# Designs tried in a protein design chat: VHH binders against 8-oxo-dGDP phosphatase NUDT18 (nudt18). Part 9

Target 1, 325 residues: 8-oxo-dGDP phosphatase NUDT18 (nudt18), of Danio rerio (Zebrafish) (Brachydanio rerio) (q568q0)
Amino acid sequence: MDSQSSILEENLEKILRGEGLEFDSVAEQVDPVTLRKNVCYIVGAVIFNSKEEVLMVQEAKRECYGRWYLPAGRMEECESILEALQREVREEAGIDCQPITLLLVQEQGPRWVRFIFLAEETGGSLKTTAEADDESLQAHWWDRKSPLPLRAHDILSLIDAGLKYRRNPWFPVTQPVDFPCHVVCQRLFLTFISSRADADDRLWLLMSNNNTSHHPRLPIVVSFRTYISKAVSKLIEDCMPSSYISVHIRGILGVQHNGRIPGKTDGICFNTLVLLENTEEGAEIGSPPSLETDCYRWQEVTNQGLKAKIIERIKDGSVLPFQSL

## First folded at step 22 (VHH)

Design e3 (from d3 with D110E)
Fold by OpenDDE, fold request of step 23:
Structure e3 (fold): chain B 325 residues (1-325), chain A 128 residues (1-128)
Amino acid sequence: as target 1 above (325 residues)
Amino acid sequence: QVQLQESGGGLVQAGGSLRLSCTTSGFTFSSYAMSWFRQAPGEEREFVGAISGSGGSTDYADSVKGRFTISRDNAKNTFYLQMNSLKTEDTAVYYCAAGRLPDWIAYYWEEEISYDYWGQGTQVTVSS
């Protein structure tokens, strides 16, 4: 096995497990993002008790005073995503929690990114009205049936997602991993499957072809001020004829974030699984789309076990969902 | 093409009133929250006030609360800032901004990053 192929396979396996890779410099000189300056992150928690009641908090904010929502809030400087979640839940609900998994990533622009977690209670006590402050008025376990004046109804789908996951996890546990990144970006696990009659499927991965690196690297695209989907589409348009290429963003395999150095490591790297499909009639289905640039190359995944794993993930959609709003 | 154009700025004496307008085009006006920001010389841009897409909710900076009123006319795609009891410290370039804020960020009106489109600004000068 060529040492390079082995390294690639190892890296792919890490990504598939939700682990991080060291951030390789983005070709384009992009300024680092700064939390609460040009990017904001929000964390939210779906927490159930033994009765399948949901932890809710009553808002103290003027705009939504007295309405109920999930524990959620903005990340602060020098904290990890997980720390932020725990802090917010404690501050707003009086509850100590342990994150189980990411349930949903939401992004807008990506000026705003929200991380929704399924979490479990580990301790604490429900915040009472006597403990009301600027963070919240009180916390309550909601049976999801009784009337409750909600701040917004968007939490209902989140709660449902949490319940669904608890009953039948449809993707592997995914938690943010501590890897520094200076920008909001995506490492693209960009795949093409070529099917031949009476033959095993071939799996192709788009790789960056940097003359300076002896090791094949996954493409990284900057998502600052662009939607995740747009960033991916742009890359595709730049590297191949796109008229007959369908881009399917399957979801997120991993989230890398450090956040320890304000203005330097406030970025996020999403490991994103993407499937390309050639929709051209009569197109040779046996090979990936032709590239118009030497900046990228197709690499066939020949490891049968790895190939099978990747294809399964693609087909099952066993990936952390994301939502662009 | 998205356009936001402020008007109504000018010179006014302290204690006076001024009404700013922001005329918009190129997007579904009623689907966007609208806001006013201002920037004084040498200062950072600051939130003045905002109104929801429906017009059902408003928010104001403490510094202008009770003096300024925000309104919108969705039929005219126009956003307004009525400024009463103006003070010298209200002197600034006033910017109109539009943002489609989903529910999960709907209450972060004070954040500049919440807004997608910005006007060029209009100068308001309040003399003593």
Scores: ipSAE 0.720, ipTM 0.861, lowest interface PAE 0.8, mean pLDDT 93
Fold by OpenDDE, look of step 22:
Structure e3 (fold): chain B 325 residues (1-325), chain A 128 residues (1-128)
Amino acid sequence: as target 1 above (325 residues)
Amino acid sequence: QVQLQESGGGLVQAGGSLRLSCTTSGFTFSSYAMSWFRQAPGEEREFVGAISGSGGSTDYADSVKGRFTISRDNAKNTFYLQMNSLKTEDTAVYYCAAGRLPDWIAYYWEEEISYDYWGQGTQVTVSS
């Protein structure tokens, strides 16, 4: 096995496990993002007790005073995503928690990103009205049946997702990993499956041909002022302008974030699994779409184990959900 | 092309009233929350008030609450700021802004980062 192929396979395995990869060369021409200046991150927690009640906090903010929401808030400088989550839950609910997994990532790109966690209580005590402050008035375990004036109803789907995951985890535990990034970007696991009637499916990955690296690299796209999800479409359009390609963002395999150096490492890298489909009538299903640039190349995944894992993830949708709003 | 154009600014005496308008084009107006911000000389831009896309929700800075009223006419793609009982401290350039705010972002509509589009601003000067 060519040393390069081995390295690639190892990196792919890492990504599939939700681990991070270091950035070898990020386009020097992109300005770093700065938390709370040109990007905001929100963390939220879905926490259940033994009775399947969900932890809710009563809002102290004037606009939604007295209404209830999940523990959630903006990340602050110099904290990790997990630290932010724990801080917010503590501040708003009086509860100590441990994240179980990312449950959902939402973006309004790329200025707003929200990380929703399934978490569990590890200690603390419910915040009471006597402890009311600017963060919240009180916390309560909600049975999800009793009337409760909600700040917004968007939390209902989050709660449902949490319940669903607890009952049947449909993707591997996914937690942010500590890797510095200066921009909001995606490392793209761009896949194409070619099916042959009498043969095993072939799996192709789109790789970057950047001459600066001696090793095959997955493409990285930076989201400037567009939705993170749209960045993928743009890349495909640029690479395959003559092809009719349907872009299916399957979800997130991993989240890389450091956040320790304000204005330098406030970025996030999403390892994103994408399935490309050729929708052209009469298109040969046996090969990936033709590229019209030399910046990228198709690489067939020949490792049977790795191929099977990737295809399974694609087919089952066993990835962290990502929503563009 | 998205456009936001403020109008109605000018010179007014303290205690007077002024109505600002923000005319918009290039986007689905009713789907966007609208806000007014203002910036006085040497000061940071500050939130004045906002209104949801439907017009069902409004919020104001404490400094203008009870004096200023925000409204919108979705049929005209126009956003308004009625300013009453004006004070010298209200002197600023007033900007209108538009943002598509999902519920979870709408909670932070006082933040500049929440808005996608901005007008050029209109000068409001309140004399003693």
Scores: ipSAE 0.807, ipTM 0.901, lowest interface PAE 0.6, mean pLDDT 93
Fold by OpenDDE, fold request of step 23:
Structure e3 (fold): chain B 325 residues (1-325), chain A 128 residues (1-128)
Amino acid sequence: as target 1 above (325 residues)
Amino acid sequence: QVQLQESGGGLVQAGGSLRLSCTTSGFTFSSYAMSWFRQAPGEEREFVGAISGSGGSTDYADSVKGRFTISRDNAKNTFYLQMNSLKTEDTAVYYCAAGRLPDWIAYYWEEEISYDYWGQGTQVTVSS
């Protein structure tokens, strides 16, 4: 078995487990992002108590004074995503929390990225009006039934997602992993499934052909001032212009972030699972779409166990949800 | 191509009024929050005010609240800043900006990073 294939399989397994890979190179020379300068990250927490009440904070900001929202705020320099979450929850609600899992990643730009966590209370005390400051007025456990003036209603779906996950986790626990990245980008787990009548499905991965690296690598797409989803579509369009391909971002397999060096490692690498589908009528395509560039190649996944795992993840949607807004 | 063009700037006496316009093209105007920023010489750019895509929500910096009014005409793809009771301290280059602001980003609409597109700016000078 070719040493290269073994390495690839190992790397794929790591990614599937939510682990990180070292960031080697981006195809395009893009300047590093700088937190709060050209990118902003927001963390938010869905926290339930034993009564399934959700932790809410009352806004102190003038524009939404007195309205309620989930504990949420912008990341600061030199913070990990988890540290930021814990800090914000403490500052706004007076509660110490332990993140359980990412629930949702939202992006716009990619200038804005929001990380929503399911977390649990580990200590602290609810912030009272006597402790009101610029961060918040107070915190309460909300029964989700009583009228509450909300800052925005977008939190309702987040709360529901948290409840749903607690009841029936539909994807593996996903936590940010400490890997430095200088840009906001996606490592693309681009998959194509070819189905043949009376045969097992074949699984193909799109791999980057770098003349400089002897090892097959997953493509990395940098999104600068564009939606991440658009970046993926563009890659596909560039590689397969003659093919009718539908691009389905299934979700996130992992989040890599360091954030320890401002302006250098403020980037984020999303390991993203993408399914490509041929939309051409009648195309029983026993093979992946033809590539018109040498920058990429199709690699068939021949390891049966790995193949099964990947296909299962695709079919079940057992990935961290990702939203481009 | 997205374009934002400010107009209506000029010289005005303190206590006077001025109306700025921002004409836009190249994007769905009604889907974007619009904002005014200003930058005085030697100062950082600061938030003046913003209006939601629907026009249902507005916000102003404390320094201009009660004096300035923001409005939009979605049929004309135009964004306005009515400036009344102008002060010398209002002297600045005024910029219009546009951004798609989901609710969770709209919370930060006073931040420059919230906006995708910017005009070239128009000079407003208030004399004593």
Scores: ipSAE 0.809, ipTM 0.904, lowest interface PAE 0.6, mean pLDDT 93
Fold by OpenDDE, last read:
Structure e3 (fold): chain B 325 residues (1-325), chain A 128 residues (1-128)
Amino acid sequence: as target 1 above (325 residues)
Amino acid sequence: QVQLQESGGGLVQAGGSLRLSCTTSGFTFSSYAMSWFRQAPGEEREFVGAISGSGGSTDYADSVKGRFTISRDNAKNTFYLQMNSLKTEDTAVYYCAAGRLPDWIAYYWEEEISYDYWGQGTQVTVSS
């Protein structure tokens, strides 16, 4: 029992640090996703210069010809998320960049995921109109004040997020880590905090209770046709149908992706921090909600240091934002 | 249940006109971009054109630009493809598709992956 607990704690610590874990075999029964066939990943960069101008590119595509947007594009086969970002910024803006951190992950169902990075310029030269091609017409440092015909206004919030992070990083640097995954899924760091009067808070994690595994594992949910965020809700509904539970997706602790084998490792595993709240009037606050399935179990986190860290992350919201659009 | 049903296909002579309709149900029509795709025998399915949810923007494949017009009637949950100056090369099964695309994805109207729902298709045959 002691060894299993120690392994779990170590794994939890890794996840909290933004590190990856090996993909659970539970998802092996699910067909792999294939980039650009049934899943599309987009990378985008928020890059500032010393004057706090933001790097913008003028679109060459017919649908938005002449409009301006952040450097962004679709991932290609056999590249990491970071490589894709660097490639797109180079192709569209002529700029070499170094990613600093993920700023935001956005989804529109499992088919579309966008990774927005804060990055810094490391070299290159701004693409000029003389260098116009199918990727872009030109690049420009935008002072964020002068009028530009934008492709879409969503970039404004992204830029703001970048500025805010630079001023006051509110979550630890989060970079994709190289771990193969064949599906788009979430490893759920599902938490429940039980508070008792005059006692320390108790922290509970929902764990998968697979008969085949001697070690407690965090639940993994696969998203094929539904929003990633909805997958969590469904799990809770299945496990706790009689309970009134509010599901709070706090954000992402880590992103696992390999992408080196097309059609096999094109998946993404999001380590997602979730807080569950019992909203039932009169519910016993001292224990986690009752489970109506044996597929899962509650595990109390008894390690005081680890408990404190997890609770802090939950309270501070010091996680990578995840948006479902 | 989401349904997309194409109609209006048939046989037409080169130089003629045809109007396709796509009737939809089971989703909020105005929230979805609509697209026409076509697939000729032995060929890959190709983008024909698309229109935004609001109807404020349209896009066309170069091969049909100036000849085809896409429109929508949100009150009727219906999507249209007006095809003029038809050519034998326009012979294909025409599919309507619906996708809920955020602004940041709207750039990829020509991609099949952008669309969540598809019709069964309607045959258009243009004779010489």
Scores: ipSAE 0.368, ipTM 0.700, lowest interface PAE 2.0, mean pLDDT 91

